# Ledger of designs, part 29: miniprotein binders against q56419

Target 1, 326 residues: q56419
Amino acid sequence: MEGRTLEEVQEEVFKRHGVLVPKKELEDLAKALEEAGLLLTEKVEARLKEEEEKLKRERPMRLAGLSYPEGEREARAFLEAFRASYPGEGEEARVLLMPHLEPSRVPEVYGAALAALEKTPPPERIYLVGVAHRPLKEKAAALPVPFQTPFGPALPDLPALQALDALLPFELFNTPLAFREEHSLELPLFFLKGRFPEARVLPLLVARRSPELGEALKVVLRDFPGLLVLAVDLSHVGPRFGDTPLTRTLAEEARRRDLGFLERLAEGEPEAALAFLGANPTRIDGVEVVASLLPLLRERKGKVLAHRLDLEAPTLSAVGAGTLVL

## First folded at step 17 (miniprotein)

Design c_2
Fold by ESMFold2, fold request of step 18:
Structure c_2 (fold): chain B 326 residues (1-326), chain A 104 residues (1-104)
Amino acid sequence: as target 1 above (326 residues)
Amino acid sequence: SMEEKIRELAEKLAKLAQELAELAGDGSDPDELKKKLEEFIRVFLELYELDREKDNPEADYWLQMTIELVWEFMDAFREGNVEDAVELLMYIAEAAERLAEALD
């Protein structure tokens, strides 16, 4: 059956979602690809191979000078400014939920995380669990190399990582390139390493929920105690994410879903938190991480320290961020 | 059914992303490159306008990743990062293929 033309589908998408991809923009894209020349894809593949080899030895900073300063002195001042954005006091955390959204968008939410870290004894290691923004070969992955920060390298806890790998039904060290640009690790790590410069790190990504990961981590944490960090964002609403343009009603629903989710986690009821979201209509980012880590979240009571649903004006969309201590 | 529509569009999108990346690398006719890009966007917009999967969390995961990757692909071109855009086509092809598999 003959489908709709580009112009026809574009018109309907604009009416319903307020989103356009103008034909002129597509012409410009095609021209840019042509002008880049015959060997473009070969060049990209060669560059990716080089980056992958580098990632087998270390993970360099990608956001220095963009999201945070590269120099240690300036980076320390940056941390202090973020702490000042949250005027309250934190509480000791055994589990910390914090965002990975661009820090300047939600400064008091990162400030609340810093306040919690002030009350937290320096751990030997940090289990940093982010969200994969590229396909993983498995449901989860780790990268057992130093991650560079302005505060020095965050060294991997190799014995804990190898113990974790041994307990999983898949190879944990499976997709190095997925870590290359992964801000859900890099942005929280800046704050964590700035506060705990001697802690080792288990840099972990979740793509899809893995009950096996949570059970394995529960075992590994007994032998290798440390701070568990869920580096996740909350609701994603608006046309960037498949909705109609952001309205006050949609924003109110997103905030209600975010806070209800966090509050049920704070009650030690992670299954109830997931059930509260149902089909996850506001696309809370952290659901796959929470669903993976249920054994580590059950019965842990705590407190929501901060929340913001932040507007992305150019996309008429919004993203939620929160800080939870357990 | 809605699932069948999403699966068919995801399969087509994955193939178009692969073909578009190959065309960018082999010095293709500019008219063929433009036609392929237009079809890629047409298929994406059809997928984008469909309601989310409510009863298949794995499909919903891959659908959301596919949508986000396509917007990131468009952003890369708007920012002049043509090599990044080609890299993103490779990720789009994988995510869309996984979406189709989740609905099989």
Scores: ipSAE 0.803, ipTM 0.908, lowest interface PAE 0.9, mean pLDDT 90
Fold by OpenDDE base, last read:
Structure c_2 (fold): chain B 326 residues (1-326), chain A 104 residues (1-104)
Amino acid sequence: as target 1 above (326 residues)
Amino acid sequence: SMEEKIRELAEKLAKLAQELAELAGDGSDPDELKKKLEEFIRVFLELYELDREKDNPEADYWLQMTIELVWEFMDAFREGNVEDAVELLMYIAEAAERLAEALD
């Protein structure tokens, strides 16, 4: 369709997806790029280089003051409020599946995670496995540096990370810039650090399923026991993700898939959970993480504590979030 | 084929994203930048409107990544975060390239 105008394409997308990309936004963007001046790319490249160098030492907070409070006192009050949003009691977790969505969107789901953490003895270390929302050079990555939180730095478990790296067929310590703004680690880590201030952390990102990762982690967990946390969201539906606007039918399907996935995980049948999703038409976020961690999820029975499909009204899209204890 | 069309659009998108990222730094003519941005969005929307064949999980992954990154790019613009927008263009370029490669 080499000959369609932008307006024609916009009209078609609007008709199909109910979303209009306003021409004004493009104009404003062009103007903003213009106003940023002649050296913007060089500036960005220099910034990225500087930030990459900083990431060799620490991962700073990016969402402090935005998604959660920067101050420790306020952060503790934040945790308490989120815990209060979940009326139930938790269970001891050996494996915790929790969301990484903006906390304010699904407070009770995070509250359920906190409830589970209340019943969990303080681990020596936390294996925090998030989802890469940036390209990784490898199927998975780790950042072996302190992650800043309002509760102080979450220190890496270097011995355990090194043991994991040694068992993987690829370099684990790759793509440090992918961690810079990765909320799938930062947001869960806020809650985890707040609850377990002395726990060391293994911050891991998964891009694509790696059976080798699960097998390696299974070995590492024997020598380096700890809490496994899957920081994953569930269905992603609507225009933001390539669908039509959220409908009752689409929402029901998303919920069905989310719950069906979580229930099968709760039964200790992660392969059945993946099979249930098939081609994953509602785009469950955590599918690659679960597929990587199959050896750690098998035969573990647990409980679904919370689930929500949360609407992002401006885009008529929705994201599923859940909390599962195994 | 639909796969070929996706590949072609992905390649174009990758190129445009890279060019935009470069132009943002080289003090290019605002008119050229605007034109390139319009072309970028056009190509994206053409890609976005295509029905996905789920027979290639790798391609599907990179397509989804590309779509999400473009939305983030647009969000960054709305927020006035131009530096983040340029960074996102670099990631879009990479994701779109990886999409094209997955369909090769």
Scores: ipSAE 0.722, ipTM 0.885, lowest interface PAE 0.8, mean pLDDT 90
Fold by OpenDDE base, last read:
Structure c_2 (fold): chain B 326 residues (1-326), chain A 104 residues (1-104)
Amino acid sequence: as target 1 above (326 residues)
Amino acid sequence: SMEEKIRELAEKLAKLAQELAELAGDGSDPDELKKKLEEFIRVFLELYELDREKDNPEADYWLQMTIELVWEFMDAFREGNVEDAVELLMYIAEAAERLAEALD
């Protein structure tokens, strides 16, 4: 395979994955990079440095006006519409598994989460555990600053974060830039802050499974009780994720994996849920989060409120989303 | 071995990503930039089409991260977000390096 032309490789990938990267797009990219000028890298580095310094004070909204409304009034109407998209009633949550996918793709799944939150007494704090979509220096990280939302800032629980840091074998406060655009925290936080405006937040990201994180959180939760939220998506299938275009067979397998995973979690058997996935061929997003939080998920019984496998038509790919209450 | 091939491609991809990020800053010849970009995409596609190793979860993680970041890079570029695209090249370089390290 070494020595193939770009065209030969493109042809093979197209045959296998149904995706073509047009040569014209590469030409346009090269032209765009040229037009951006001689100091683009230096500019980007300077921007990143500035953004890192800002992240010492607050995490600004990145998806306001894109994924959700920036204005508070409009944001409240947005919440109401999403809640209305789920026809069912929720249940009280001690642990909530909810998606972090673009809300417009799976409105009823977010609606189910809101339904659960309606039945949940306002927590003092929310442990919000998302998925890192950028490299982390450590297996997990936290950002101990206010996160901006249309409903005002979500304030960090500094005492609880400090207690967690003290119990971990690695520095918890690492890789601040990974939080800058991380939607796995921002999107669920919109809904959580809208429902629980006074709750403090522990914004956590997981890159790789850390049993130490689950054990540490178990201890911290004794002194600092709160709502645990797993902001995770489910299967990621199709060309965007390394598969062939979505077929009926692939979609059925993704749904089977998603539901089988969620059902075992609902039975209080998180180890069985992980074992059911095996090598995780449909790439369930939340696997590293669940694997990290095993001590907190064991023996907790609950209910699957919603599930959807949503097609991204431009890429012939699909992402699974679910809402689970424990 | 397949693992060795993935490692070699990952190392090459990391290098190309870094070089592209640097070239974007040095006002390099558009032709050179185009050539480097074509090589980057070629190496990525070669990596993308390979069967994944199921027995190395660390390598699988970084491979998946690399694939997703490259898609984001292409999306950012299509949207005209050139600064974001350059930033993503830096993350691709890191993820690909971590992939190579996981296979050493």
Scores: ipSAE 0.718, ipTM 0.884, lowest interface PAE 0.8, mean pLDDT 90
Fold by OpenDDE base, fold request of step 18:
Parts: structure tokens; C-alpha cells; sequence
Structure c_2 (fold): chain B 326 residues (1-326), chain A 104 residues (1-104)
């Protein structure tokens, strides 16, 4: 059977998803790859090797000057402006669920997180659990190095990380390159470090649900108390994520799923929150994190402080973001 | 089956992504590179247009990862970040391979 032409497939995708990949973009890509020359792959491999070696010492900022200011003074003004975007008061958090979406897209949601942090006594350490947007070798990973921020380096809690590693059936310190560009840690960490400059951090990524992680963390938290932060987004809907363009119906469903998820978490019923999502048709980002941390979320009652479904107009897609205190 | 179709497309996508990453380094004929890229996008779009069966959570995870990485690849390319685009091809290859494995 003669395979469909690219044009035929493009037409079908456009019809179904309202997205067209222009031929010109492919031509430009081919040209750009050509212009990059014969050694591009070798260069990339060499870069990756170098970056992996650097990640043994520190994780540099990747989004400074893009998503947040590089300079400390400007960064502090940034924090203040984001806090001002949320008119409410926060509550003391033992567990904070906050977004990792581009801050400018959901300023009031980050503002709500900052409001909660204002009511939270400075923790000795922060368990920062993000979402892996790159493949991990294991279900979860940690990077036990300083993370650079405009407020200085966020230092790892090595004793607590070692204690966690010792309780896991897999090597926790895996896939360091997955941390290099991971915004699910970098963006929340900006806000956290700005508020708690002296707190040590456990930067964790979750790819797939690990019940072992939650059980291990429960034990570690006993001996190494701290603030637990779930740096997760909510629904991901629209063409960028494999759906049709955002409609009122799709947006309403995304909001329903987001709020239903957060509300059940706020009631201290994380299993009910997961069950409510079922097959997760709106692709709530934080589902694997929550599923991993069930032992830490059970019976903890809290409050949803903010929620937004933010439209990415160029792709007619939307991402949900929320702030929850437990 | 739909699963078998997804698996086949994922395997093909993984191979194409890897080949593209390699070709970008070997100074291949621009025409060959363009052709390979067109094939890569075609295979991706064929995968992308399929209705997702959510009966395999592992496969669904890697499918979603693959889709997101391809979008990032396209974004990186539009931004003129060719090195990042090649890096993303490597991740696409890995994610698509993991998708295929999840369906075996």
C-alpha cells in the first residue's frame, strides 16, 4: 500500500487538530542543519559530555534573563511583583503544590504560592519534587549539587538525600542530564530560594509513579523535617498536547479536572484525587508526582489558593496551574 | 491492532530521529537530510493523529513524552537553536524507543 504523502498526512492533521507544519519550516530546518556543518552531532555529543561533567559540581541557571531576572535586585523586584499579583493572604504550608509553568503566564498562581510561603516558617530543608520532561533511567531521580539562582546557590541537603537513596530500591542519583534544562525545578526554586535563602534543597524529579519514593520520603521526613513542594502543572490540552484546538467545552473539562483534583487533595484524599482523573484525559502533569507521594498527602487537609487555565494562543493550547496548601 | 500500529510508528520514529541526529553530524547531502526530515515529520504526524488508547499507562506516558519532545524540537528549530534541536532528536529517539518497548 503506497504510504500517504507528507501533504496528505499534513492535511489530515490540520483537519483534525487545526495544526499545520509548514513545508517552509522543514526547508528552513534542513538548511539550518546544513549550515551547522558536518560536525554538529559530534559537537552536541561533546557538549553533552561537558555538561554532564559540569553537573557533577553545579546546576547552572538556564532561564535567567528569560523567565526571571538574572540580577538579585531585579529578581527581588520580580518576586514582589508576583506576590502583588495575588490579592489574597496565604496559609502556612507543610506541603505546597505550585506550578512550574512559565511564570509570566500565571503570575497570580505563583503569587499565591508566595503568599503561602510568607506564612510558612523558614524550613531547614525543602523537598522539591518536580516533573521530568526528559527521559529518566529510573522512575525518579535526584541531583545532589548546588542549583544556581539569582539569590545564590541552593545547596543540596546531602545527608537527607543519602538517607533517601539508602531506602530506595533503585539508584536515586541517575540521569543528571535530565536536570540540565528541567524547568519544573528551576522555576519553583527561584521563588523558594528567594523566600528561604538558607534552606537546603532536595531536588527530585519524578518520571513515573514510585510508591517506594513516598514511603522512603515518609521515613526521611521524620529524621529530616522540611517543607514538601510539589512543583507540578495541571491539565495540558490542545494541539500542543495532541488534542483539537481549545474550545469552551474542552476548557471547562480541563478546569473541572484541575479543580476536582485539587479539591480532593485539599480534603486529604489523594487516592480519590487520582481516581477522579481516571485515565487522565486532560493530562494533568502532576499525576505521577501525587501518585508517588500518597503517604505524605493522606489525611492532610488544606486549601486551594489559586487556579488558572492559561491559553497559549499560537498553538490554541492551554495549561492548567494551581496553588494548594496542605 | 492500534497498539501494533503505534509500536511500528514509534520504532520507525526512533530510528529516523537517530538517523537525523547522525546525519546532522556527518554533513550529509542537504537533499538527503531534507528527505529524512520530511519522513520523520510524516511518521510523527501519523503517530500524532492516532486516537490514543489509554489502556496502557506506560505507553501513554512515553507517547506523551514523544509528542512534547517533538514540539520542543520544532520550537528549538524555529528559534534557530540547532544544537538543542539535535539534542532533542536524541531524546525523541529514546522516548519513541521506550514507547515501542512499552507496547511489546
Amino acid sequence: as target 1 above (326 residues)
Amino acid sequence: SMEEKIRELAEKLAKLAQELAELAGDGSDPDELKKKLEEFIRVFLELYELDREKDNPEADYWLQMTIELVWEFMDAFREGNVEDAVELLMYIAEAAERLAEALD
Scores: ipSAE 0.721, ipTM 0.885, lowest interface PAE 0.8, mean pLDDT 90

Design c_4
Fold by OpenDDE base, fold request of step 18:
Structure c_4 (fold): chain B 326 residues (1-326), chain A 104 residues (1-104)
Amino acid sequence: as target 1 above (326 residues)
Amino acid sequence: SMEEKIRELAEKLAKLAQELAELAGDGSDPDEIKKKLEEFIRVFLELYELDREKDNPEADYWLQMTIELVWEFMDAFREGNVEDAVELLMYIAEAAERLAEALD
């Protein structure tokens, strides 16, 4: 309502969502912005320009030492521990749906992905399709440069990327800065590079559904065969995403939608999976990716290997993650 | 309409995000930054508390993007990553602008 004070709005949000943004945090933020000085924006702009120039050559690790180890030896131990967290066996994948959530939150789901990769012959190339968590200029984008990993650089498949670009009605090589911090590629790539060190990679981001992308990829995959990886999360529920705090009812609904979505994909019915979600009230992350890749998912039967709804306690929110082999 | 209200709040949020990003660079009065930040958070919370109409998928996408970016902004700030926080303000401005455009 026009005329409400910050405190009144905060109180209402707290009542509704169980989350309060403390006034002190705002004061601390204002102070930090002040202390950063007169040239902070210019500094940030200069940094972004420099980073964009660097992205013409390579994509550096952003989450090394945070989400996964920077050192190769430690990174291999990390992979082994994650694989050990999944007690089952995998299946050969032609299409792998796996999470991009912080690995420590859903270790067994990544473990299931590793189990599937153990049963998968080493591909020549990996089509890694992530979710854009930053604005893109187009519906989808690619970054045709090496991605740094603890296992060495993941090298791009330039011929396949060029073939894909030629079939799209928009410029594929757009919004390079969106890749700088994008964890939906970096985190899955750690596991993929660790398992398939010699595979070339096509790092792709999807913002909005592009049927053209799926049709183009279908053609490209014929001439440039490889493993298709959908690096997507599932439901996003709770205050961090605009809901009330996680309840048993909300968690059950999120799980129902996640599993119902994955099961229909496993049956080779991606359109039915999308229809099952409807307006996607639990905000399944991978919906735009799946909607883009329908031609590649149709009639492929597979298996759901793992699922978890993980609580982020500080925000009383939860994110769903799953592993599916097609 | 609810859509019009969301559009107005999104436009205001975009403007405030851009202004905050600029003020951080111009050596602005701390009191001005604080005031703008308070207004930014107020506008965000007003947007955040609204019931989402899901009849416009494009608007829903940009609304969700905006909400997530604001949370990331708050996280970056709590972590002491001020440069990242300013960068996120720029993305918030873009996402909120695109939200407003989706509702024209």
Scores: ipSAE 0.705, ipTM 0.880, lowest interface PAE 0.9, mean pLDDT 90
Fold by OpenDDE base, fold request of step 18:
Structure c_4 (fold): chain B 326 residues (1-326), chain A 104 residues (1-104)
Amino acid sequence: as target 1 above (326 residues)
Amino acid sequence: SMEEKIRELAEKLAKLAQELAELAGDGSDPDEIKKKLEEFIRVFLELYELDREKDNPEADYWLQMTIELVWEFMDAFREGNVEDAVELLMYIAEAAERLAEALD
């Protein structure tokens, strides 16, 4: 069967999803690849090797000057402005669910997180659990190095990380390159480090649900108490994520799923929250994190402080973000 | 079956992503790169247009990862970050391979 032409496939995708990949973009891409020259792959491989070696020492900022200010003074003003964007008061958090979306998209949601942090006594350590947006070798990973921030380095809690590793059936310290560009840790960490400059951090990524992680963390938290932070977004809907363009119906469904998920978490019923999502048709990205941390979320009652479904207009897509205190 | 179709497309996508990453380094004929890129995008769009059955959570995860990485790849190119784009091709290859494996 003669395969469909690119144009035919593009037409069908446009028909279904309302998006078209322009031919010009392909031409520009081909030209860019041509201009990059003969050694691009070797250069990339060499870069990756170098970056992997650097990640043995520290994780540099990637989004400084883009998503948040690089300078400390400006960064503090940034925090204050985000806090001001949320008019409410926070509550003391033992567990904080907060977004990792681009801060400018959901300022009041980050503001709500900051409000909660204002009511939270400074922890000795922060268990920062993000979402892997790159392939991991294992279900979860950690990077036991300082993470750079405008407020200075966030130092790892090596004893607690080692204790966690010892309880896991897989090597926790895997896939260091997955941390290099991972915004699900970097963006929340900016806010956390700004509020708690002396707290050590356990930077964790979850790819797939690991019940073992939750059980291990439950044990570790007994000996190494700290703030648990779930750095997760909520629904991902629209063409960027494989759906049709955002409609009122799709947005309402995304909000329903987001709020229903958060409310059940706020009731201390994480299993009910997961069950409510079923097959997760709106692609709540925090689902694997929550599923991994069930032992830590059970019976913890809390409050939803903020929620937003934010439109990315260029792609007619939307991402849900929320702040929950437990 | 739909699963078999997804698997085949994922395998093909993985191969094409790897080949593109290699071609970008070998100084291949721009016309060859363009042709390979067009094929890559075609295969991706064919995968993208399929109705997702959510009966295999592992496959669904890797499919979603693949889609998101391809969008990031396209964004990187629009931004003129060719090195990042090549890196993303490597991740796309891995994610698509993992998708295919999840459907075996």
Scores: ipSAE 0.708, ipTM 0.882, lowest interface PAE 0.9, mean pLDDT 90
Fold by ESMFold2, fold request of step 18:
Structure c_4 (fold): chain B 326 residues (1-326), chain A 104 residues (1-104)
Amino acid sequence: as target 1 above (326 residues)
Amino acid sequence: SMEEKIRELAEKLAKLAQELAELAGDGSDPDEIKKKLEEFIRVFLELYELDREKDNPEADYWLQMTIELVWEFMDAFREGNVEDAVELLMYIAEAAERLAEALD
């Protein structure tokens, strides 16, 4: 493969994956970068430094007006519409698995989460565990600041966060910038804060599996009981993720992997759920979170309330989302 | 051997992402930027077409992040967000470096 021209590699990639990066687009990008002017990178670096300092005080809404309404009245109507998208009843959750995919793509899956929350006693705090979409300095991170929502700020549970930090072999508060755009916390938090407006939050991100995190959380949850939320998506298939274009066969495999994973979790068998995935051929997003949190998932039986594999037509790709109560 | 190929491509991609970010900040002419961008995309596409690493979850994690970040970089450009594109080059460089380290 070494020594191939861009054109040669592009032709093979297009044939196998249906992906094309036209040379004209590269020319346009190069011109746009040049036209943005001198010192562009220095300006970006300076802005990021300032944003990092602000994130040490609070995390503002980034998706208001885009993924959910900015105003409180409209936000409450939005929640009710999502609940109505799932006509079933939920069950009480001690652990809730819910998606972080764009809500409008999987409304009944978020509706199922709301149905579960209706049956769940108000917690003092919510352990919200998302997936890092930017590099972390460690395997996991937290940001111990208020996260803004249309329903008011979600306040951090500082005593629980400090207890967790003390039990880990690394500094938990390690990568503020990774939270700046992290939708896997912001999107689920909108629904959680809307239902439990007085609950404090532990906003956590996992990059890579950390058994130490799960053992530490088991200890912290004993002393600081609350709701554990795994804010994860399931299969990621298609060219956006390195596959061929979505076919019926690939979609069927992704559904089978998603449901088999969720069903084994619902049986209280998280190791079996991971083993079922093998090399994780459909790229289920939640595996690093589940692998980190094994001590909190073992022997907890529950139910899969909803699942959808949702098509992303422009990329001929799909993402799975589910709701599981344990 | 497959792991060595992935590692070498990841190291090269990380360096190219860093160099592109520097060119965006130093007033280089469009032909120089275009050549570097073409090589960046060529190396990315070579990496993108390789089989996933089955026995190394750490490497698989960083490979998937790298792939998604490169598509975000292209999306940022298509939306006219040049400053976001430069920021994404910084994350791509880090993710690709972590991928290479996971395969050492």
Scores: ipSAE 0.787, ipTM 0.904, lowest interface PAE 1.0, mean pLDDT 90
Fold by ESMFold2, fold request of step 18:
Structure c_4 (fold): chain B 326 residues (1-326), chain A 104 residues (1-104)
Amino acid sequence: as target 1 above (326 residues)
Amino acid sequence: SMEEKIRELAEKLAKLAQELAELAGDGSDPDEIKKKLEEFIRVFLELYELDREKDNPEADYWLQMTIELVWEFMDAFREGNVEDAVELLMYIAEAAERLAEALD
């Protein structure tokens, strides 16, 4: 086969990016796959079908005991500890941008979100818009079932979800399995359900920008008012994401892009925020959600409450997180 | 062009992910699986080191998902979770196919 060998490509990738996939790992993986035996793929497919059927009834907690406590008492204490990590006061939000990064990595950013929720009247429903980390069949999706939390189930707002589905040019309820492990909904939901235990939820995922979603949501929000939450992270830089190892210059650029993006959103100028990013060189993952939701973000002024670019030493990479109220 | 190179690598990566999942389920010996894994990683690393396609947000989305899914695949193996690794190959195949489609 012509072209570069694995060894040649690995050498260049290591030199440029500091990333190595040792051949020993590939040998171990090949042996593990063989040792799992015949029918491994059929076994996996059968398991996924079973999980998909379960997701038609409810979405269980996946991160309890890993990212947040499973027990209700401990979960309440966890919320209070996170609120205490942010020494400031929040502001009332009609739109809240908050992260979905592992909470322990950015405690004050989640604390800022809690501070904003303290100032926000309890909504009847929350439009929770995350980022799909698994392929969706369409540009966006929803899952109209209860999501379990330590604070009880977060119940779906079925009338609002059905109204949204009716306005879209595609079936909204299209990829249940994409929700099975989706932390961009589960992690923010823990905080939102803890603060607003009676609010119903529209659990939404965006894969790719969908102007249709934003237009439809504008209509649905008129008839079904609620809190709009953009559960997104900001810059993703470093070898985990395709860059060279993190340098001071790359980190400074990521912070500049994150803050410039948030500040333009805070001025009610979401198109300017997207234009500021250009080709999105630091891979802000919120860009697809913002691009989808333009009609809901225009002319809404607000405030950036917190930001952190969090370093992942093992991967020489970093992820940005922020809290914005509009 | 760079766009054509990315599309070709994405198509190949998708096919390799599919084939690798099939080999894991059909009783192939470890040497066959190893060779397929080596080619899969070679193609991934070729794709990984290319500059992102500018001015195509859809392709950029799928490229980023593909990269992250491949690292999750390696993480699942390191955690001893072979069934999750096979599941991730299925997602990688789909994401890479979508990347190729976005550049078509």
Scores: ipSAE 0.802, ipTM 0.910, lowest interface PAE 0.9, mean pLDDT 91

